# VHH binders against Protein DOG1-like 4 (DOGL4), part 101

Target 1, 232 residues: Protein DOG1-like 4 (DOGL4), of Arabidopsis thaliana (Mouse-ear cress) (q84jc2)
Amino acid sequence: MSKMRNLVEEKFLEFYESWVIQLELYLHQLLIAHNNNTMSETELRHLISKLTTHHKAYYTAKWAAIREDVLAFFGSVWLNPLENACSWLTGWKPSMVFRMVDRLRKSRVVLVEAQVKKLEELRVKTKFDEQKIEREMERYQVAMADRKMVELARLGCHVGGESVMVVEAAVRGLSMGLEKMVKAADCVRLKTLKGILDILTPPQCVEFLAAAATFQVQLRRWGNRRHYVTHS

## First folded at step 12 (VHH)

Design gc13 (from gb9 with E110Y; framework vhh_6qgx_2)
Fold by ESMFold2-Fast, scan of step 12:
Structure gc13 (fold): chain B 232 residues (1-232), chain A 124 residues (1-124)
Amino acid sequence: as target 1 above (232 residues)
Amino acid sequence: QVQLVESGGGLVQAGGSLRLSCAASGFTFSDYHMAWFRRAPGKEREFVAAISWSGGSTFYTDSVKGRFTISRDHAKNTVSLQMNSLRPEDTAVYYCAAGSELYLPISADYYDYWGQGTRVTVSA
């Protein structure tokens, strides 16, 4: 049996480092667009499209990687401890992006009543979908513990090479269930992000995306600096 | 327009060496990851080795680590696989593949372009 576990982690680490570098470059463009007010609506839409494509590339890569080794995403080696501590089901918690949206209410860009109403409806829907995923994960964790315990208990009293095969089959089944849960959570993330961008105007989208990218980049930098100080 | 042409396959005794080459044309070679996959008789296509678009990173399946070396030449638009200490288990048709994905996948399904393959037979 070839174990490709370390190879998946190594490949996704390389991908993620490149993806973050490109995110920082896009963040620079977002901040210029936001501060200078020099771009046309068409140019802003093009920049928003680049960010949307960049996030789509992340989920395309993630879903390919979790098909190969979903467990690599629970305690990811490409994330520092602070980033891992802030993760919910292998990524950002969907409802938390509305805190970035709330920043827009205090900015120079004014949200109209129709937008406020739609954002509140989306917030409620997102929270509801998020809670459904949490209940599914709770059910999965209970089933995983029971299944794993039963399998391990049976193997404890059974002898022979067949026990290795049974353990591998059980682990494969658990991994497939986790892949389903992670993809369900990622779908809520993508629906929430798309929903927000569909409600906001292009200048508001730029401000929102800049706030989100700034938080992601700063969280990574802060976590890396804190780790260095603690480790040294 | 896009073509990947493999060469260097053949018959070799166990413990011997072969060098596979893949010539690429019809696309911007330096923008693509290059990989080698193989299909043994009665088995599915499996990942062997890959090299990133920059040549800065290489990845190998466990069964060939330390025996195979992947390299690329941007001036010649060529990717090569140096195969040393060959085993009967290495007998397969070897395929060159090019992929544009940011993530370098193990799965063949994520590669955009494929060669026709070159046969490697390792006798005991």
Scores: ipSAE 0.000, ipTM 0.214, lowest interface PAE 13.3, mean pLDDT 82

Design gc14 (from gb9 with E110M; framework vhh_6qgx_2)
Fold by ESMFold2-Fast, scan of step 12:
Structure gc14 (fold): chain B 232 residues (1-232), chain A 124 residues (1-124)
Amino acid sequence: as target 1 above (232 residues)
Amino acid sequence: QVQLVESGGGLVQAGGSLRLSCAASGFTFSDYHMAWFRRAPGKEREFVAAISWSGGSTFYTDSVKGRFTISRDHAKNTVSLQMNSLRPEDTAVYYCAAGSELYLPISADMYDYWGQGTRVTVSA
């Protein structure tokens, strides 16, 4: 229902705006930590913990929201058009983070060979999991077309309540399939992020998280600066 | 049902060794970070050691570095704490904890599941 969908969108919009403001505050702390060689390992781990808790809070809120209305996450009202254009199954594409990791090899906090090997193994696994989801998405789209065609064929022969029931069943099936795909994609995102942070030292984690947060914040700012004309 | 069961506690003399074990069941062990915390009589719970979900990262509190070693066995769903060169100040109830955070945490409030604890007494 549109009223229920509007409520989910309204609540998540409020959550997301606050979440982004807090991300920018954490980014400021990450940039200070990255340039400060006097922070202890314990202090760096506390900062990393704040960021990882913040990201976990996002997925906790997202999974609650998609249970109510997964369609709200396709073309989200809390994201600008640029952010929406860059989305892969309602979020960042898992393999893209390894491009950020590649910058660590050229930074002041260099990676050792053992880390490079583990990161390459994780990259390969992430790409494999990503491709598996893309194949599942393709199969879902084919199945969705089949369900729509069957529905249209039935609707051509029926009038009244039976047609309504068929349409509602099809819509429920579409939503359930999308929820499954989004959760699978989020699982790959979380495992990829967890894997990277597990391989990196605390100073390298700070640099990685700073790079990721900088990109997310800048993408939002670039999209928000663009003027859009609203049509009634 | 999620369950963490600690074992290996006991009485030992200063300079001695003990190996604590924690058997995990009811969840996907390989997806969770594992940690050991301790609580001495009249004190709050404190962090001792943690091992990441993959086993690739470990963290120790300064007072146990070089003396304690944390490890995990994915085939047996166990996490272990090898305690060497024990001191009277190590006397405490030791707790096993499991956490699903994205990064290996050192705060007790970041862990989801807890065992009942096993008592370690180190005599002077």
Scores: ipSAE 0.013, ipTM 0.511, lowest interface PAE 8.0, mean pLDDT 84

Design gc16 (from gb9 with L104I; framework vhh_6qgx_2)
Fold by ESMFold2-Fast, scan of step 12:
Structure gc16 (fold): chain B 232 residues (1-232), chain A 124 residues (1-124)
Amino acid sequence: as target 1 above (232 residues)
Amino acid sequence: QVQLVESGGGLVQAGGSLRLSCAASGFTFSDYHMAWFRRAPGKEREFVAAISWSGGSTFYTDSVKGRFTISRDHAKNTVSLQMNSLRPEDTAVYYCAAGSELYIPISADEYDYWGQGTRVTVSA
């Protein structure tokens, strides 16, 4: 069983490192497209499609991995401490992407009034969905401190075979609950991303995706460079 | 149980108009982008028009911009293509498609569900 846990972490580490390298390559293409006003709408849509397929590939791999070991995603070994500190339920906080959208208000390709209204409606809905997940997380944490769970923990203090089985079943139940919450949070992330991309024009989508990818890549670099700025 | 059923095809003279409709069933229509593709005799399937899952965004191939209009009705689970100022080169079998991608696809291989097609013939 512990072999399976270690294998999930090793496999996802390898996947994630490759995924980030490819993200940086796509970021380079997005920046070229942003600086080049000669790209056709068809060419921009093809590039946006590559990025969105790349993000879907991440969630496909993540959902397969959390089915095996959801706890690997809480304090992940493939993320540096800064990236882990910025995580909300194993990923980016959905409402935070609207800060990337705010960049578009200052860009050369400005948002029209109808887009601003739709983005605000989406922001409100995203915050509502986010708060619903946070309430479920709170209920989950309270349930863990419930008298029944405390009694199961007391049984686990006895090394008898029967008490070990009861504790193992409880831990398995905890993992299943976390898996459902992580999937729910990821669904809010994907729905928010889909909503933003639906509202924006292709040039605005390129700017948004470039800003999001830049932030993700830079956050990783800042966390990795901690060794250069830490003094005794 | 997923079905896309096209209607409205036929024979029309150059400069005429046709309205194609596609009725969707067996999936959550409002979660899918909808598109029209066409295949002319002896040619590959090409993109014509698409409308996003919300109806907020549309995209057209250059040859039909200003002539064709795509729309959707969430209450009726239908997508429509209004074709005006038809040309002989618009002669093709027109296919309705549904896609679950995060962004509106323009490649046929990115669509999940397809109709059987409806034939449009534009005479010179």
Scores: ipSAE 0.468, ipTM 0.793, lowest interface PAE 2.5, mean pLDDT 87

Design gc18 (from gb9 with L104F; framework vhh_6qgx_2)
Fold by ESMFold2-Fast, scan of step 12:
Structure gc18 (fold): chain B 232 residues (1-232), chain A 124 residues (1-124)
Amino acid sequence: as target 1 above (232 residues)
Amino acid sequence: QVQLVESGGGLVQAGGSLRLSCAASGFTFSDYHMAWFRRAPGKEREFVAAISWSGGSTFYTDSVKGRFTISRDHAKNTVSLQMNSLRPEDTAVYYCAAGSELYFPISADEYDYWGQGTRVTVSA
């Protein structure tokens, strides 16, 4: 549905712009907390909670939107070309966040051996879940080229009226398959974040979240600046 | 049906010990953070202690640090609060809570499910 698709894109663009502005405000608070080292554990936990609630709100809005038009998230109009190029199944690749965790090894508060072991176990599990989704995506693409789908495409070209509903049902089925895949990927993202935050101390959580938000904000800035200098 | 059932409350003397237990059912226990809150007569619910979904992280309010210990048993789907060196000001109804948030919550507003409470009275 093209009318629903346009409405979903417009609505999510408005949401995302507001969401990024709030992310930058939270990033500012995280950087102040990290640099000043004067906040209590209770204050740090409240700040971390604000950030994680903000991320959860993104997925709540995203899942509502993909239920209506999942294709809006493949080549999103609210993302610049660089952000889109760096996407894995409509978002960040879960295993890549462990590269940001590596920064904590040079922090004022060094990771203890027990944390390093738990993070490595989580990294391995995350990579396993990620590869499982990649295999499911490959199976999805193979299924799209199945004989039955090829025959349905032929029917859509030759028979008007009676076959239209059958073709529309098949297309709806394909969209539902993509929706399940995107939600599965988002679940791996959320479980990975939940796991990392559980392993880290509150000051380490602040540093990790600040690094992740900084990267997201800078990637957007770099992509927008390239677009400006490359495209008139 | 989600259910949290507290037990172990009662009357104890100052300096004594008491163990509270909370039995959880109707949800995937290992996915939820668990917490204990308390409410003294005429007061609002106060955070006491919490344990993360994995059991790897705990947090306590300052007034109970060193005296109370929270733990969880995934095989039994229970969370426990061991209370030592009890004081009259610990007198309250104690509530078990379960939360699904990404981060370890410490605010009552961040918990999804609540028990009915168990009464703890500490005599002077």
Scores: ipSAE 0.631, ipTM 0.849, lowest interface PAE 1.5, mean pLDDT 86

Design gc19 (from gb9 with L104R; framework vhh_6qgx_2)
Fold by ESMFold2-Fast, scan of step 12:
Structure gc19 (fold): chain B 232 residues (1-232), chain A 124 residues (1-124)
Amino acid sequence: as target 1 above (232 residues)
Amino acid sequence: QVQLVESGGGLVQAGGSLRLSCAASGFTFSDYHMAWFRRAPGKEREFVAAISWSGGSTFYTDSVKGRFTISRDHAKNTVSLQMNSLRPEDTAVYYCAAGSELYRPISADEYDYWGQGTRVTVSA
């Protein structure tokens, strides 16, 4: 139990540190692409593909880890307190990326009317999917509280070996349900990211990905330097 | 023409200190992650320490944490390894490495360029 939890946390911490370092390198390349205007469309598409693959690698590693210990992601040791405070169902809130898209619309990058309409449709759908997950999570938590109360009552009345099996089954059920909800949230994240990248041109994608990576890197740096204090 | 040239190796008594340096040329140093690996007699090459392209992140193998410090100087195109509280088990040939992508800093396969190595001998 505790040995398996420690191993999952240790392996994912090692993975995540390397993943963030590579994100910083990709951010550097995105900023060069944005400032120099010397990259071809093929080169920009290649860079965007590298970022897409990088994000997919994160979810591949995450889903493998949550299969072993989903609770490690509710209070992650590889994230600083500021990063943990900004988390929604173990990751970024999908609708948050539209704030970065709004910066593109208010910058010198002019989006055509068709792109604006598609982005607004995607925003509405993403918000709908978020709310659906929030309602399902609420129902799940209520059901788990009811089940846990029943199992605690049984343990108080039947102090035997059978009670251990019942508790183990309940804990397994809780973990499986949380894993399902986390994966559902991650699927909304991936669909939202893909949707935005499909709507934007390659230069616009570079600007969006640079903004997103900059925010993630800066949030981590601020939290690590303890310039922001989070109270329990 | 890429070159990584290590220096600073030598013989030292247990508990002593050494500073290794690696001079890089022939590539854009600031775009590369840098690392130190070592190979002891009769053993495979193992990871020691790594520093990200920006200098903002460092990694160490457990056996050297708190004793070794990796740093880089972009103006001189050098990476350094300060080795304190040296132990006989630290005896090895130390190699400088540079990699453009870093998913697994402990993996030698992540590194594109390698130096020829500098020998460190720690006596009891």
Scores: ipSAE 0.000, ipTM 0.293, lowest interface PAE 12.6, mean pLDDT 82

Design gc20 (from gb9 with L104Q; framework vhh_6qgx_2)
Fold by ESMFold2-Fast, scan of step 12:
Structure gc20 (fold): chain B 232 residues (1-232), chain A 124 residues (1-124)
Amino acid sequence: as target 1 above (232 residues)
Amino acid sequence: QVQLVESGGGLVQAGGSLRLSCAASGFTFSDYHMAWFRRAPGKEREFVAAISWSGGSTFYTDSVKGRFTISRDHAKNTVSLQMNSLRPEDTAVYYCAAGSELYQPISADEYDYWGQGTRVTVSA
């Protein structure tokens, strides 16, 4: 049993494997910075900037790929089944990172009242943006079952170039709608990440980013160990 | 100041073996991905092999896969390329490279530091 991967899936699989290796290196550097605390504020800010650039690189590559084939990001071949099961609109759920921020409150790292207030305001805004996107996705799924889509599906049962062209045009239209929603979700992810980093001090940013990267890396390792992963 | 110094190049007969080494200094070796590129006379640099910062991942161009092995030694700050079953088309100057990022291992433009090269000549 084999499934042929398209060009977009093959290119992004290669990119993502390298991207994860780079994330593991940055996690290693974050853990050293956190444990030794001998680094200057300038050095910590430089490391935080590397992680920010790394995440932006992911979205640059992703947006190029989804322009060609957004459906490749739903049930992605470069993610194991556990990673896919934990995905929300092709990536991490933005509000979930606030659970990692909660660890900073439970640790001996003290967030000042002004930071707690700003983080709560950001959390509320993030949840609002998530709900807006979820409503758009629900409308999209409902529209898939309307009369026009049913008629296009029926037409696709006939042999002929005209039927094939009409179905292909409809699929392109659906893909454009999904691309818009995925990009909207990714913008919420980037705004949420940037917002948290702007509120936290550099040592707190290092601890937050280390927690987030640790979770991402461990989720991948757990999925690879617990689930059978099909190699193409 | 960063330095990458290659060694181990030479003349070998087709089917022979050669081991290249690259000694790194002036940067935190364990924070960098390492690679080997080569340039044949009249050609541009091409990717040969790369090894991730931890040594946990390796990458090879198709023409050398199964014949060449890249490895690294963090204690000695060295990266090595074991070249087996050498062919005349492997004749080139081999360059060691260090990169802080590993998005496209095959792209020379993504590497920050380069050695001066060591010459490998394979006789027919």
Scores: ipSAE 0.331, ipTM 0.737, lowest interface PAE 3.6, mean pLDDT 86

Design gc21 (from gb9 with S52T; framework vhh_6qgx_2)
Fold by ESMFold2-Fast, scan of step 12:
Structure gc21 (fold): chain B 232 residues (1-232), chain A 124 residues (1-124)
Amino acid sequence: as target 1 above (232 residues)
Amino acid sequence: QVQLVESGGGLVQAGGSLRLSCAASGFTFSDYHMAWFRRAPGKEREFVAAITWSGGSTFYTDSVKGRFTISRDHAKNTVSLQMNSLRPEDTAVYYCAAGSELYLPISADEYDYWGQGTRVTVSA
C-alpha cells in the first residue's frame, strides 16, 4: 500500500534493529578473539555457538513473519536501499559467503588440503542448490501468472457472491508458493553456513564469522550513511 | 587422445532399467568431475546427474531423483548411471562429460570433454 507499515513490518523492524545491535556486539567479541591467542578451544566453540544461535534466531523470527506476510520481505522496510539491492530471494546469496572463505586462504589462518577439498565440494553443491531454486522460482512465477490470469478472466462469472472467495484463494496460493521458495532459499543459506563451520577449525570459524559479520555491518553502515546525508 | 566412450544404451519398455557406462581415457580421471547430460528429440541438452572427482558428492535433476544413481570406479576409470523405473520422457541421447572445475554442475559450458552419446529409447 502507501508508506505506512503494516503490523508484520513494524514488529519485524523492531526485532531486526535489536538483532543487528546484538550482531555488532558479537562482531566485537569475534575481533577480540581473533586477535587473542589465549582463548581456549572451548571458549572459541562457545562464541561460535552464540553466533550460530543468533543466526538461527533470525530465521525463526523470519519464518514466523513470512507465514503472516511473505511480501514484507520483498522490499523490506527494515533494510536500507543498498541492503535491499544486494538481496537474493530475501537474503544473502549463499555462494557469496565463499568470498569470505577465499579470504581465509589469503590470510594468516592456513587451510589444510583436506579442508580446501571439502570447501570446494560444498561451494559446488551450494551453486547447484542456488540455480535449482532459481529455476523453480521462474517456473513458479510463470505458472502463477497464468493461473492468476485464468482466475481473473473468470471474474464476473455467475458463481454468485463466492467470487470474493475465489480471488482470496488465488492470493493465498501465491503467498504460500512464495513462502515455500523463501524457506527453500533460507535452508540453502543455513546448510551452507553449517557446512563451512563444520569444515573449519574454531580459530578459522571465528575469522570466517568475523568477516561475514563485518561485511553485513559495513553494508548497512554505507547504506545508512547515504540515506542520512540524503535526508539531512 | 582424450576419449569418453558411452555404452549400455538401447530400447526398453516403461518401468524397465538400463545401466549406462562411460569409459575415460587420455586424461587423469581422478582429477575430473563427471556428469551425464541428455538431449531428447526436438529439445535442448539438459543436465541429468553429476559426481565430484572424489565421489563425495552427487547431484541429480529433480525428475530423476530416486530413480537414477550415478557412481564412479577409480580402478576402471569409468562413471556409470543406473537408470530404474524408466519413463517415456527419459528417451534421449545420453552424453558423458568431464570437467576439471564445477562452479555450476548443470551448465554444459563447465565441462571440458564430451562423449559422442548413447541412445536410450523408452517405449510405452
Scores: ipSAE 0.000, ipTM 0.137, lowest interface PAE 19.5, mean pLDDT 81

Design gc22 (from gb9 with S57T; framework vhh_6qgx_2)
Fold by ESMFold2-Fast, scan of step 12:
Structure gc22 (fold): chain B 232 residues (1-232), chain A 124 residues (1-124)
Amino acid sequence: as target 1 above (232 residues)
Amino acid sequence: QVQLVESGGGLVQAGGSLRLSCAASGFTFSDYHMAWFRRAPGKEREFVAAISWSGGTTFYTDSVKGRFTISRDHAKNTVSLQMNSLRPEDTAVYYCAAGSELYLPISADEYDYWGQGTRVTVSA
C-alpha cells in the first residue's frame, strides 16, 4: 500500500486529466467534421494536425516522466483498473488500431484497393514489431531474474556498504531497461499511427481518429462507473 | 549535427525547368516528413510541397500542382523538387524542411529542421 505518490505520479496525473479533457473536446470537433462533410481539405488537415499534435504531446510528457520513474507507468495511478488491465507495455496494443480501421471500412469509409494493400502490409509489420518487443521483454525478464538471484546470493554473503551499492545498481539497471522497452513500444505505436494516417485520405483520417478517441473515452467511462456486486 | 543542404537553384527563363535537391544528415531520415517552402522578397515563408515520411503521400499548394513534383530517396537521404513550367512568380529562396509530426504538416511551425535555402530566379 502506498499513499505516498511521488512527484512524477502527481505531475503526470495532473497532466493526464487535462490531456483527456482536451481529447474529448477534439473528439467533439472530429464528430462534427465527420457528420457535416462540408469542411475543406485544408480545414480537415488542420483538425487532424491538432489531434495528432495532442497525441505527440502525450508521448513527450510520458518520456520525460519515465526517464524519472518508469515504474509509475506499470499500474498507473491516473488510469482506472479497467484501463490498466487493457494496457500492453504501458499503453494501447499497436495491432488494436487495425480493428478501428476494419470498423471504419464497414460503416462509411470506401477504401480503394491500393489502401487495403498498404494497410495489410502495415498490419503485418506492426504485428512483427509487437512480437519482437514481447520477445525482448521476455528475455529481459529472464536476464533480470538471473542478475537478481546472483546479486541477492552475493548480498547474503556480505554485511556492509557494498550491499547498498549493489541494490542501487540493480534498481537503476531495471529502470533503464524498462525505459528502453517502453520507448520501443511507444515508437511502434507512433509508427503505426503515422502509417495509418499516411495511407488514409483526410476524411478517412477524421473518421479513424474519432473512432479511436471514442473507444479511449468510453473505456475510461466504463472503468470509472464499475460497480462491485456485493450480492450475486 | 542535423543538417539540410539545398542545391540546384539558379536563374532560368519562364517556361524552363529546375531540379532542387536537399541532402539530409544527422537524423533518421525515414522517420521524417520532408517539405519545400519558399520566401519571396517582402513576403512570409509559404508552403510549396510536402512528402510524407514513407513517400506514400504528397501534397502541393494549388499554384504549383501539376507543375512541380516532390520525391525522396531513402537510400541517399535526399528529397528533390522537380520544377517544370516555371513562372516569374515562382522567384523565391527555396527552403528544405524536416518534420517529425504524426500527420504530414503544411505549416512552417510544424517543421523541426530547416536548410539555409537556395535561390531560384525566373526571368520573364
Scores: ipSAE 0.623, ipTM 0.794, lowest interface PAE 1.1, mean pLDDT 86

Design gc23 (from gb9 with S57R; framework vhh_6qgx_2)
Fold by ESMFold2-Fast, scan of step 12:
Structure gc23 (fold): chain B 232 residues (1-232), chain A 124 residues (1-124)
Amino acid sequence: as target 1 above (232 residues)
Amino acid sequence: QVQLVESGGGLVQAGGSLRLSCAASGFTFSDYHMAWFRRAPGKEREFVAAISWSGGRTFYTDSVKGRFTISRDHAKNTVSLQMNSLRPEDTAVYYCAAGSELYLPISADEYDYWGQGTRVTVSA
């Protein structure tokens, strides 16, 4: 008897494991670049592009997968419980990255006044977009408990013909609503990342991306320690 | 329908100036990075200059730094390349490109849309 998963979960688990391995390889390159004062701007830009293309590939794969089964991304099997506990609408909370930017201000990174102003403007806009999505999710959750949905759930206790079709239509509607919200959240994530990278210089981008990737990798490592099962 | 239309090419003497323009339509211009590439006879596409989606970041290939200036106008959906102190080696067909990547790209493969090009000839 094998462990059964749906096809979307199996495919995305395989994709995600490979994606994380590649992220760790890029992180090593970012850390080398951060400590190397001989890299040209062109070389730094190529490295930043490799990592950002890697992030774009994640969202391309995610959006294809959520079209098939958006619920696979709520309590994902490819994420450990710590990663899932830290998730906001199936991914990182956009405003969290500004805490990483603030930490950079205390390190080797020197931000000029114009950059500080632009980052604050972006932070405010990101928080506004984030709150808008949170309100939409609240409306979605409330709508799920309205009279019509309660009646459709009751009809689900009856098997046959029209009743089955009506319930299936309602479930498809719920899934499409979640897909739209997840994509909206991902658009805020991508817009926030794109904005930060536009404001920062190439060396600052390398430091920021290294900090973000380090946190992502370490969070996964910390959570995975609770799931180690030794067989020998 | 996505379209990029270049203009402003021509024949100039070494040391002269030209201003290239690219009119964009059919996409949300302010979400896209814009770039200029060139192709000299018998060569591959070469990166020249790029400007980020916001206009806040620019990048130039070393051979044109200090001579060329890229700019964009969101109200007119145009990107421009001011070319000063032109050299015979600047002779090429110049192409406007639009890209949706997260970071301002410098590789031709990272650009989604391309114009037909405008010819620039610099005589000695």
Scores: ipSAE 0.691, ipTM 0.867, lowest interface PAE 1.2, mean pLDDT 87

Design gc24 (from gb9 with S57H; framework vhh_6qgx_2)
Fold by ESMFold2-Fast, scan of step 12:
Structure gc24 (fold): chain B 232 residues (1-232), chain A 124 residues (1-124)
Amino acid sequence: as target 1 above (232 residues)
Amino acid sequence: QVQLVESGGGLVQAGGSLRLSCAASGFTFSDYHMAWFRRAPGKEREFVAAISWSGGHTFYTDSVKGRFTISRDHAKNTVSLQMNSLRPEDTAVYYCAAGSELYLPISADEYDYWGQGTRVTVSA
């Protein structure tokens, strides 16, 4: 158990840098598979499985880290300013992935009508789940400004040890509320990915995952390059 | 407590048919991929067939493709394996498995829960 925020940030920074390097290696394999069309279905499934296991490992590490310090994920030190600016509740906005799915409709791997219908149903569900979380975040922000919370914070300044313990317990409760919200957002992300992959054929999954990884890697490179140019 | 209970194993002659069933309890069945693996005497565990959490996708190992059919029933929390045109090489203990991965897994190490197995013997 860490009592220092910086320890969580340091550990996750180390994890994330390694995770991104491995993502780039998997992206290379996805692009080869997509372009060459020489892999068997079994080989494609193994490749897709490597990518999805890699994504699941990210959320396993993230949930362990937010249990210790959820605030480390708001304005994360392992993300550049552009990546942080594009974040929705500490990650990608779930409905954004459907834009990458829409590219499949124009690719050499054609979506059948049954797939299009299922994807549209999933898109609608994902947007509703996003709205629910956004409403919860709004309620959370209102609760933070609540007169009762302001009074509880004020007590921490004027009364000794007994009051300090009560204030610390209340602040911990608010932090746990934020953790619950972040996990809810991550669950929507994972369910959306799981749903898309279940609808798509293995070649379509490869193309989709390649598009998603390309966007993530390119966003990081654009942000890093801009930082270097503006601060060099 | 999570439980997977296999049934339907037995002795059958080559060319015969057998239906295996797996009853699942203790988890949200509709969120899990289901699979059948087998282990013959003196061999490692081999993938046989899998069905995705929604039932939308199935995958089979080449040696059983066209002979075996995997299916699931969300109302009964069961997964089944219909085995037709059985061969002596199909003789093994058959295991039911449940996995929570994002994509339908075909590797044993990607499955979370396992049954104790049901024995299938195919006579020449």
Scores: ipSAE 0.648, ipTM 0.839, lowest interface PAE 1.3, mean pLDDT 86

